# Ledger of designs, part 22: VHH binders against Protein PLASTID MOVEMENT IMPAIRED 1 (PMI1)

Target 1, 154 residues: Protein PLASTID MOVEMENT IMPAIRED 1 (PMI1), of Arabidopsis thaliana (Mouse-ear cress) (q9c8e6r131to284)
Amino acid sequence: LVRIGMQKLSCLLSVEVVAAQNLPASMNGLRLGVCVRKKETKDGAVQTMPCRVSQGSADFEETLFIKCHVYYSPANGKGSPAKFEARPFLFYLFAVDAKELEFGRHVVDLSELIQESVEKMNYEGARVRQWDMNWGLSGKAKGGELALKLGFQI
Short names: E, the ipSAE of ESMFold2; O, the ipSAE of OpenDDE; V2, 0.75 times the mean of E and O plus 0.25 times the DockQ between their complexes.

## First folded at step 19 (VHH; framework vhh_8ghr_2)

Design z03 (from w03 with P102Q; at its last look DockQ between E and O 0.95; V2 from the best seeds 0.88)
Fold by OpenDDE, look of step 19:
Structure z03 (fold): chain B 154 residues (1-154), chain A 120 residues (1-120)
Amino acid sequence: as target 1 above (154 residues)
Amino acid sequence: EVQLVESGGGLVQPGGSLRLSCAASGFTISSRYWIGWVRRAPGKGEELVARISGSGDYTSYANSVAGRFTISADISKNTAYLQMNSLRVEDTAVYYCARYSQSEYSFDYWGQGTLVTVSS
């Protein structure tokens, strides 16, 4: 109902999972994974392969891809830019063998990334964008960081 | 019985392309059971190459092959493919098709493998 009159944009979200680093020594030996999923639903997610923490770091060196759609209202030609519907994705580090552990969750709205891109470059410009992300971790991983590179292709 | 059968390997020059196929049986590629490619180069350990979900909406790649390799699946044929472009000498390996269990976070069934040799 909300999407009546809206346009649908096909998008490929890319998440290069670089590493979890500066992890406490107490995490050495744990197998970690990174999960990316739509925030609104638990249906469907992509995860990295498990990576064992060694010397305070888990080097994933893996890129995850998610095909998705973003909805927007076109610009009205009267000075109002296109308005994108929120498309939030949830990112979190998890321990494969200790699922009770939580290290924090981060949300990125893909629509905001797209909006930013559209504002800077017309739709006809470069269709691939990338952002470096470095998120602090919590819980047992306090002091550590998760390094990612987010991108999308329209 | 779960079975995975690879095909398409061979000799190719650097910069060349190959397309591998994996015919799966005994299970359906799904959200629960992904298909992946794992390679083993001479003298090296196993390396994840790519994975794909049943819907095809979710994929993953090793950074070493991202942008060059493309994994796809035809669910109607229960077959996965690996399009390998811009091949490099370091891509030389036995490529295994394997079933990836989302619940176990591991590959649990493997094909016999197909040799890919990249050499000038």
Scores: ipSAE 0.908, ipTM 0.964, lowest interface PAE 0.3, mean pLDDT 93
Fold by ESMFold2, look of step 19:
Structure z03 (fold): chain B 154 residues (1-154), chain A 120 residues (1-120)
Amino acid sequence: as target 1 above (154 residues)
Amino acid sequence: EVQLVESGGGLVQPGGSLRLSCAASGFTISSRYWIGWVRRAPGKGEELVARISGSGDYTSYANSVAGRFTISADISKNTAYLQMNSLRVEDTAVYYCARYSQSEYSFDYWGQGTLVTVSS
């Protein structure tokens, strides 16, 4: 992406990882983690501590923070709004002792969260910086869900 | 030889603050080896408190302390810090500095611990 005329916004992405729930009985006893990484690399990643599945649930109760930056073109005086460069993150549940198992992957673009926050402030006068997510799982975890809360700070 | 040395524990009233330090040697804080804090309260097992990567770009906290505690690192001194604000009686514990291995998803080397007591 060409960044001529763009400004840099330093951001802190927050990911409160609540739980993986409604997991099938075959998964009881597995140690699970949740990974968040920049979509373009493997080296920009953080994972929760492992959490053992008990009675169909793994309760992580851990909040992850990732420093990053987002480039944007400021709003102009002709009514064009600010435009933010894409900053996608990949999220997935994994089994620490059985990495061949796949339970689905989800992508969230931080630029879209920032854009939505700006639009809500302009339209409703409210600052929105937290999003509750419940993601359906796939593979051996089909029927289950991953619950988390996303946010950012500037 | 990997060594971790904690300091800064003590007695403080509820609502107060303390700053813990962890000096690391025998390894460099990096993308593979992070520093973390784990605590053990009377009658309870080990509880994660916080972790920080070598760059400082990645941190995590147990939800019980998020927003009140801040982990940081000074790479030039190979030292991590835990700023503990708005302390509560339930924060009373022995706090251990530990090395976290990203490849093993676990803490592998531990300090001797420093006691934090929060009481009226």
Scores: ipSAE 0.813, ipTM 0.922, lowest interface PAE 0.5, mean pLDDT 88
ESMFold2 (binder alone), look of step 19: mean pLDDT 85; pTM 0.854

Design z04 (from w03 with G56D; at its last look DockQ between E and O 0.90; V2 from the best seeds 0.86)
Fold by ESMFold2, look of step 19:
Structure z04 (fold): chain B 154 residues (1-154), chain A 120 residues (1-120)
Amino acid sequence: as target 1 above (154 residues)
Amino acid sequence: EVQLVESGGGLVQPGGSLRLSCAASGFTISSRYWIGWVRRAPGKGEELVARISGSDDYTSYANSVAGRFTISADISKNTAYLQMNSLRVEDTAVYYCARYSPSEYSFDYWGQGTLVTVSS
């Protein structure tokens, strides 16, 4: 469906995938990846190269970039702020050779990151450029964490 | 026959720039088959450098090169490029262009490699 009356903002989402850490010893030797997927499209996924768990850690050290669009209704001069349409991305850790294992899924809506950046600029005069995420893992990885750094460019 | 032909390697000073090319044949750069660059320095194993999808909507970089290197593709020429800026001595390596399969999480066809030497 066409987004009549909205403007299109071309964005580049950056995802610095640092590591999965504090993994139980039973996971040593597994090859892990991190997938980032656009929830709105059938073909919008990128994943890290596989990394083998050693000493409870998989150190990805890879930055993913995803081109996308965010539609918005512009602010008007009478106090109505810009309104951004949702642009959700799904993030998850996976085992390359054991896809049945589940370690948790996380959703980040790029529109909310953009909104936070706009609000911080208005409120404090500073733009947030990076969000450090440290997400608890579940299932066989319970007790572990996935460390990411998110950003966007326009 | 799947082939990948790298070009553009050479000797460059630290802080300099170099552009590598990878001409692909026997397949089309697409959502199924991406292009990546992998490098191998003397005494070290293989290190991912960068990957690009056929739509150029998705790229990735090793953190060691992010912000300095840019991967791109010209689908009409079935060719990928690696623009390397702000080169450092530790970037010295043989750079391989390779075909990446997202569904298999691996590189399956490799070029011959092109040497990049960063030295004062």
Scores: ipSAE 0.794, ipTM 0.916, lowest interface PAE 0.6, mean pLDDT 88
Fold by OpenDDE, look of step 19:
Structure z04 (fold): chain B 154 residues (1-154), chain A 120 residues (1-120)
Amino acid sequence: as target 1 above (154 residues)
Amino acid sequence: EVQLVESGGGLVQPGGSLRLSCAASGFTISSRYWIGWVRRAPGKGEELVARISGSDDYTSYANSVAGRFTISADISKNTAYLQMNSLRVEDTAVYYCARYSPSEYSFDYWGQGTLVTVSS
């Protein structure tokens, strides 16, 4: 992808994986993990350590960090704000011992989070932003949810 | 032969800092083989502290240490480090350096450990 006239921003994506909760009893005993990777490529991913489901919950209590770059066109003096190139990340829960199971996938565009931050706050004043995420799960985990806190630092 | 050798442990007061080192040999810290720190406090089980990939693009921390501890690696020296700041009494433990295999979601080789004691 040609990025003429674009600037590169270094970013540290943080994903505090809190828990998978309200899971069906049939999932008790399974070891689960959470994976975060760039959407466009399977190369390079970070996952939590496995956590065993107990009483319908897997408490990860782990924070994942990903160093990445985001590209943007700088704001001009004509009232146009900075425009960030899409930077989507894929999030999903998986079973370590049953990889055939699917519980749903979620996509978050990091550039949108950054854009929102720039629009709502002084870009120079705050280096860290965080969002609480609660995603419903599917498949065998239907009825459950994945709770995490998504943030970034620039 | 895969070997991991920890160093840097010791006695420190609450609020103090320590820097642990893990010298790895017999393999290269990489995307295939990460380095992690795992600790065992007296009377408690093992707790993951931090992990780092060879590219330094990926790291992870237990929430109990996030913001206070920093894991890093010098690939040229094939050595990983754990900078521990704002130490607390509950951080007292034997800290083990271990090789982590992402494909297996597990640690497979361990050092002998280094004792970190946080006490007034």
Scores: ipSAE 0.901, ipTM 0.962, lowest interface PAE 0.3, mean pLDDT 93
ESMFold2 (binder alone), look of step 19: mean pLDDT 85; pTM 0.858

Design z05 (from w03 with S53Y; at its last look DockQ between E and O 0.94; V2 from the best seeds 0.83)
Fold by OpenDDE, look of step 19:
Structure z05 (fold): chain B 154 residues (1-154), chain A 120 residues (1-120)
Amino acid sequence: as target 1 above (154 residues)
Amino acid sequence: EVQLVESGGGLVQPGGSLRLSCAASGFTISSRYWIGWVRRAPGKGEELVARIYGSGDYTSYANSVAGRFTISADISKNTAYLQMNSLRVEDTAVYYCARYSPSEYSFDYWGQGTLVTVSS
C-alpha cells in the first residue's frame, strides 16, 4: 500500500480472553484455544493456552498482547479529523484436538476503535481504552458465547 | 542439547520486586518457540504466568499477574526475563522457565525452577 502523507502510530493491542461459556455438554472435555491474528495474513497469529471445557465453560483467564502499527492521515486545520487506515483483526475459538470444528469467526477493526476514541477524547486522554466483547458461537458450540475484553494502548 | 536455567529467586516482602532470568541454550529464543514462565505454588497445580514470542511482539499473561509482571527477552544474550512488581503473598511459588511449542500446544523443556517467597 502507498502511504504517502500518512503517519504511523505504535499500538499495543490487548485481548483479555475471559471464557467460552454456555457451551453444549457435548463439548465437555474438549481443549479449546482462542486465536487472534491479522485478518489478511496468518502470519503472527497469537493463541491462548489450551483450556479444557468443564461444565459448559472454558475459563481462559489469559491476556494476549500484540504490538502493532496503525497508519493514519493527520487532521488538517480545516475541520477534517484524522483518518485511520483499516487494521482488522480476526478472532476465533478453536478446538486443539479437533481442528476441523468451526465455531465462527469475528472481525474487529482496531483502527475503528482508535478512531472512535480519538473522536470522543483528546489524544492525551485516549491512551488506554477497553471494550467488552461477547460473541455468539456457531457449529458444535451453538448457544455458547466467547467473552473477551479488547483494549489498546497508544 | 536444549537447556533452560533460571535465576533471581529469593525472599521478598509484599509490595516488593524481583527479576527472574532464564538463560537458554541449545536453541535460539527468537525461533519458532515461545518462552514462558510457569509457577507452582505449595499445594497447587501449575499455572501459566507469562509467555513471550521472539523479541516481544507477542506476549501473554495470566490475568492474576497482568499489569504487575513483565516478560521480556534479550536475543543477544538468549535470555528471557520476568520482572515481578507489586508482589503478593499468593505469588509465592517455584517459578519455572519453559520452552513452549505452539504446534504441540505444550511446554517441551523446563528449567530446574527458582523459588520466590513473598512474606512479611
Scores: ipSAE 0.890, ipTM 0.953, lowest interface PAE 0.3, mean pLDDT 93
Fold by ESMFold2, look of step 19:
Structure z05 (fold): chain B 154 residues (1-154), chain A 120 residues (1-120)
Amino acid sequence: as target 1 above (154 residues)
Amino acid sequence: EVQLVESGGGLVQPGGSLRLSCAASGFTISSRYWIGWVRRAPGKGEELVARIYGSGDYTSYANSVAGRFTISADISKNTAYLQMNSLRVEDTAVYYCARYSPSEYSFDYWGQGTLVTVSS
């Protein structure tokens, strides 16, 4: 029922995975990957190629693309703007040879990125299509960060 | 027997376009495995170019080619393609089609390679 009267927007989520950096020396030599998936289903996962940590950094330099849909209620003639249904994605760094290690999980809701892009266009006439993310890591990677650039296409 | 056969390489000027094909047999592109393109320039190691799962629900690209190259697949022909636009001299390499295994985080079957030369 949550989609009664809603329209479907086909989207392409882009995730430029830059690096995991400022990693403790104890992580040198580990092979890391970054996984992105839809939060509500296990299917739809995509991951980077493995990258070995060297001198506290794993430089992925890979861009991932994920096809998805976002449902929305159209704007009406009484001043209500378009409203987008939540579309959360889960992001996490993992060690390919030591899956028991956890470095933290991060959630980004694509509907909020779309909403922000629409509001920035309406409020100041600018379209924001890229978000730079530096996420603090936890566990064995505490003190490090994961650098990504997110975007979407419609 | 798993086989991958590349075609479409050749000589092209900078700024030009070229389309590579990879005909797969012995497995279905839209099943367990991804298809990828990997390139090797003379005296250099292997560089990931692009990967595709299914008919394109998930793709990835090395940042050096993102926005210029497009990987796609035609499931009915069991064939993957690499559309290369805005070619640069540094794209000169032998391009290999390969099968990617997510469970092994690696490529396990390789084609023979097709040469792409970008020069004036």
Scores: ipSAE 0.681, ipTM 0.872, lowest interface PAE 1.1, mean pLDDT 87
ESMFold2 (binder alone), look of step 19: mean pLDDT 84; pTM 0.857

## First folded at step 20 (VHH; framework vhh_8ghr_2)

Design aa1 (from y03 with N63Q; at its last look DockQ between E and O 0.92; V2 from the best seeds 0.87)
Fold by OpenDDE, look of step 20:
Structure aa1 (fold): chain B 154 residues (1-154), chain A 120 residues (1-120)
Amino acid sequence: as target 1 above (154 residues)
Amino acid sequence: EVQLVESGGGLVQPGGSLRLSCAASGFTISSNYWIGWVRRAPGKGEELVARISGSGDYTSYAQSVAGRFTISADISKNTAYLQMNSLRVEDTAVYYCARYSPSEYSFDYWGQGTLVTVSS
């Protein structure tokens, strides 16, 4: 019902998982992965291959892609800009062999990224946008950070 | 019995292209069983190249091949493909097709591999 009259935009979300860095020495030897999934639904997820922490760092060097759709109300030509429905994605680092460990969760709304691009008049002409993300970690990984590059293609 | 059979390997010049195929049997490429390509270069360890879910909605690539390689799947044929463009000498390796289990974060079945040699 909420999407009546809305347009559907096909989008390819790209997540370049660079590394988890500045991890405590106590994490050395752990195999870590990064998971990306839709926040509201559990209809699927993509994760990196496991990477072992060495000298406080796990270098993933892997790019994850998620084909998805974003819904929006088009601009009405009377000064009202396009309005996008929220499309939040959940990002988190996990330990492959210690699933009970939590290192924090981060949410990024793809619709906000798209909206930002539209507002900056970058919607036309450039199909790909990218944002560098550096998120602090919690729990046993407190003091560490997860480095990602987020992008999308329409 | 689960079986994966690679084909399409060969000799190619730098900058060239090659398309690998992986015919899967004994299971269906799906959300539960993805297909991936893993390569092993001489004297080096295994490196993930690419993975794809059954729906095709989820893919992953090693940063070293991102933008050059494209993984795809034809579910009707239960076959996965790896289109390799702009090949480099460092892409030389035995390329293995393998079944990936997202729940296990690992590959569990492997093909015999196909050799890709990039050389001038």
Scores: ipSAE 0.907, ipTM 0.964, lowest interface PAE 0.3, mean pLDDT 93
Fold by ESMFold2, look of step 20:
Structure aa1 (fold): chain B 154 residues (1-154), chain A 120 residues (1-120)
Amino acid sequence: as target 1 above (154 residues)
Amino acid sequence: EVQLVESGGGLVQPGGSLRLSCAASGFTISSNYWIGWVRRAPGKGEELVARISGSGDYTSYAQSVAGRFTISADISKNTAYLQMNSLRVEDTAVYYCARYSPSEYSFDYWGQGTLVTVSS
């Protein structure tokens, strides 16, 4: 078994998809979506409803939730901290009617978000379970940005 | 034939709750066919409310309802539900259950709608 000695943590990844903005005028009229996918499978994905670009912006205003699990090795009494197995998610903007267009992709590993949340709690006494993201776009959308808010629940 | 039948609409005061049901027939809720709720307020266009995948592993909500509404599904009954809490006057609308196709990024079959009125 690849996960001998690991525990299973059920997680709900939340992705508030705010907007794609500062898009070139050449993109006005395109219908855009944002896809979030488990990196290890092509069938495990959710995307926003399509939003049409108007005046350089597509305002999604949609929150996506993805059920998943993260395996971890528990902390032990001899000072070994909990270790979380990688759980990467792929994020990308796409054009519904022009799938050949590429605007870049980003990977976020949920295990790293969980680890950061634990470390912030221990170091600063703060709980951090929300991350504001503003990612630069590429290709036809270069100069633009994708605004997201990530979080998780256990 | 594909059918979606909504129920559970009615009159409720602000701050109240309602639970809508959507019984699907002629197809099975699956990875290829999700269920969503879309609403139309008087004089307004269609607004996404929520979507759920066949597995239940993926959901989405419009920002206007996030945190107040919960979509769920019971595959054994081929039925989806929308739990609506903390209702506001602006939630007044006809609520449609619709079949969502992830591959087409659109809704293709619609129910008849159920009226939700939030009023003092």
Scores: ipSAE 0.798, ipTM 0.917, lowest interface PAE 0.6, mean pLDDT 88
ESMFold2 (binder alone), look of step 20: mean pLDDT 85; pTM 0.855

Design aa2 (from y03 with N63K; at its last look DockQ between E and O 0.88; V2 from the best seeds 0.86)
Fold by OpenDDE, look of step 20:
Structure aa2 (fold): chain B 154 residues (1-154), chain A 120 residues (1-120)
Amino acid sequence: as target 1 above (154 residues)
Amino acid sequence: EVQLVESGGGLVQPGGSLRLSCAASGFTISSNYWIGWVRRAPGKGEELVARISGSGDYTSYAKSVAGRFTISADISKNTAYLQMNSLRVEDTAVYYCARYSPSEYSFDYWGQGTLVTVSS
């Protein structure tokens, strides 16, 4: 009902997983992964392959992609900009062999990224936008950080 | 019995393209069982190349191949493909198709592999 009259935009979310770094020495030897999923629904997720922590860092070699849709109300031509429905994604680091450990969760609203892109009119022909993300970790990984590069293609 | 059979490997010049196929049997490519490509270059360890979920909505690539390679799947044929463009010499490897289990974060069944040689 909420989406009546709304337009659907096909989007490819890209997540270049860079590294989990500045991790405590106690995490050395652990195999870590990064998971990305839709926040509101559990209809699937994508995660990296496990990466072992060495000298306080896990360097990942993967880019993750999620094909999804974003809904929006188009601009009415009378000064009202397009309004996007929230499309939050959940990001978190996990330990493959210690699933009970939690290192924090981060949420990024894809709709906000798209909105920002539209507002900046950076229509420089590039269908891909990218943002560097650096999030602090918690729990056993307190003091560490997760570095990602987020992008989307419409 | 779970079986994966690769095809499409061969010799190609740098900058060329190649398309690999992986015919899966004994299971259905799905949300529970993804398909991936893993390669092993001479003298090197295994490297994940790409993975794809049954729906196709979820994919992953090695940073080294992202933008050049495209993984896809035809569920009706229970077959996965790897389109490799802009091939480089360093892409030379035996490419294995494997079943990936997201719940286990690992591959559990492997094909015999197909050799891809990129050379001038």
Scores: ipSAE 0.914, ipTM 0.968, lowest interface PAE 0.3, mean pLDDT 93
Fold by ESMFold2, look of step 20:
Structure aa2 (fold): chain B 154 residues (1-154), chain A 120 residues (1-120)
Amino acid sequence: as target 1 above (154 residues)
Amino acid sequence: EVQLVESGGGLVQPGGSLRLSCAASGFTISSNYWIGWVRRAPGKGEELVARISGSGDYTSYAKSVAGRFTISADISKNTAYLQMNSLRVEDTAVYYCARYSPSEYSFDYWGQGTLVTVSS
């Protein structure tokens, strides 16, 4: 008999931070950043360089990379599909000089992106490794949006 | 005293490659202090090029260089590197190595700069 254990998938999460857009005029001049962090810890984070809001937009145009891993149980050939352990990341816009402001938080689980990429390749013959995101902002930035492109490499 | 010393700049043709080095002293590359590269083209302001954390687990690149440039670090030598491939005329600039503070969202110590000229 054979016992199948968890496998480790080493990943590089990529986050192209495009812009925060359609921001209210009250935010012009504010220095904004975008933080990406592992949800489980406070010590695993990367942030964009600050960008000032001008005419309702902050154009970051910076790509962030985070090395990480995802554990999974491979498909066992008896009808049990591959199962990926959750790997959540927290994303948020912040004001460098006004940390009390909140603009909303978003969670993306890398395990779900990996699963979707595997499934799409199986049905469409194409490997999807990039997702365009346009997230609505809240609080003082209500009505605005954060534009990102997510991806991963193995 | 914090010091950063760049080397490896020079004249290359378009499509060529260069590797810049940044030797750091007076601090250890760590989670509190990262290394970055910033460039200034003649008559232009500062442009972020790349940043790397002490562990190497976190990096970033400006869109203009992503896919062509690679930042790395050798912690045993307290040194960071910038591999620049597929160089273009618009990459011509003085390249500065700088210490990045994630808690302050800024660069606080700068090297002297090394000139990179991309020209046929």
Scores: ipSAE 0.793, ipTM 0.915, lowest interface PAE 0.6, mean pLDDT 88
ESMFold2 (binder alone), look of step 20: mean pLDDT 86; pTM 0.858

Design aa3 (from y03 with N63T; at its last fold request DockQ between E and O 0.94; V2 from the best seeds 0.88)
Fold by ESMFold2, look of step 20:
Structure aa3 (fold): chain B 154 residues (1-154), chain A 120 residues (1-120)
Amino acid sequence: as target 1 above (154 residues)
Amino acid sequence: EVQLVESGGGLVQPGGSLRLSCAASGFTISSNYWIGWVRRAPGKGEELVARISGSGDYTSYATSVAGRFTISADISKNTAYLQMNSLRVEDTAVYYCARYSPSEYSFDYWGQGTLVTVSS
C-alpha cells in the first residue's frame, strides 16, 4: 500500500524525437524507430513511425505523448517538501527489420524531472519545462547520437 | 471488411479550424489497432499527422503540427477525430484516416481521403 496518504498527479509526458545522427554508413537503409514505455508495466509502448537511415541520419520529427500518473506526498507547513514516487520510462532506438541489433537503452524518471523543475524555480525563479537530450548510442550505432526533447504537462 | 470513412474536409481561411472524423468498421479500435491521420500535399509524399491508441493513453504527432492538432477517439462510436486549429496554408492536403498496427509498425488499411484546403 505504498500510496496510502499520497495524492495523484495526472501528467502527460511529451517526447519530441528529433533524430538519430552520426550513424555509420553500414546502417544506411535500415528502418529505425524510437520506443518509449513505462519501465514497470507490461502495457503497450508508443514508438515513432519507422524512419529510414540516409546519409547517417534518421530524422523522425515526431512528438510522442504518454498519459501517466505520479504519486506524491504534498509539502506540509512545517518545511517538509513534496516527495514524488519514482516514475521511470524506458527509451531505446530499434531497427524494425533487424530486432537483434541493440543500440542502448536509457531510463528517465519523470518524478526527477518534476523535482528538478521545482528546484530550478526556487533557485532561478523560472520553471524548466523542457530537457534536451543527446544520448550516445552503442552497438552497431556506436559513435552516433539519439536527439530527444522531453517535457511534461500537468 | 475493414473500412475507414473520413469526413469533415473543406475550405478554411488561415488561422481557422476544422474537425475531421474517421468512422471505423470491421475492427475495433484497441491496443492492437490504432487510428492515425496521414496527409499528402500536392506534389509531396505522405506525411504522418497523428496517431492514437485504443486507450487514448498514447498519441503522437508530426512535430510540425504538435500543439495545433489534437487527435481523439470515441470508442463507443469506433470513431477517431482530428481537431485542426491555427491552420496554415501549408496544411493544405488530402487527409487520410488509416489503421495503425503497432506490431507491424505501419498503417495497413486506408480511407479514400478528405480534402482540406487552407487559403484566403
Scores: ipSAE 0.814, ipTM 0.921, lowest interface PAE 0.5, mean pLDDT 88
Fold by OpenDDE, fold request of step 21:
Structure aa3 (fold): chain B 154 residues (1-154), chain A 120 residues (1-120)
Amino acid sequence: as target 1 above (154 residues)
Amino acid sequence: EVQLVESGGGLVQPGGSLRLSCAASGFTISSNYWIGWVRRAPGKGEELVARISGSGDYTSYATSVAGRFTISADISKNTAYLQMNSLRVEDTAVYYCARYSPSEYSFDYWGQGTLVTVSS
């Protein structure tokens, strides 16, 4: 991929994986993990340590960090803000010992988070952002939710 | 033979800093074999502290230590480090260096551990 005229921004994506909760009793005893990876490539995947479901909850209490780059076209000085190239990440809960189980997948575009932050910085001057996420789960985990906190640093 | 040797443990006051080192041999820190730190506090079970991939691009921390501890690796020395800042009494534990296998989601080789005591 040729990125002529684009700038490269170093970014540290942080994912605080809090817990999977409100899980059906049928999931008790399963070892679960949370995986974060680039959406379009399998490179860059990081997963939590496995955590056993107990009483309908898996408490991960683990924070994942991914160093990555985001490309953008700089502002043109004519009122147009910087335009960031999409940088989507895939998030999903998985069962360590039951790979056939699917609990749903979620996508977050890091570039959108950065874009939002840059726009807000013009008004608030904040450099650190965090997003609390609570995603519903599917399949055997239907009714459950995955709680995590997203952030980044540039 | 895979071997991990920790060093740098000791006694520190709350708020203090300590840097642990882990010299690995018998394998190369890489994408296939990460290095991690696991601690065992008195009366408690094992707890993940931090992990790092060979590239350093991927790291993981117990949320309780995130922002205070920093794991790093020098591939040229096949050595990992754990910089511990703003230490708390609850950080008191034996800290083990261990090899982490992402494909297995587990640690498979461990050092002997180094004691870190945080006390006033």
Scores: ipSAE 0.916, ipTM 0.970, lowest interface PAE 0.3, mean pLDDT 93
ESMFold2 (binder alone), look of step 20: mean pLDDT 85; pTM 0.852
OpenDDE, look of step 20: ipSAE 0.907; ipTM 0.965
ESMFold2, fold request of step 21: ipSAE 0.805, 0.809, 0.811; ipTM 0.917, 0.920, 0.917
ESMFold2 (binder alone), fold request of step 21: mean pLDDT 85, 85, 85; pTM 0.854, 0.855, 0.856
OpenDDE, fold request of step 21: ipSAE 0.915, 0.915; ipTM 0.970, 0.970

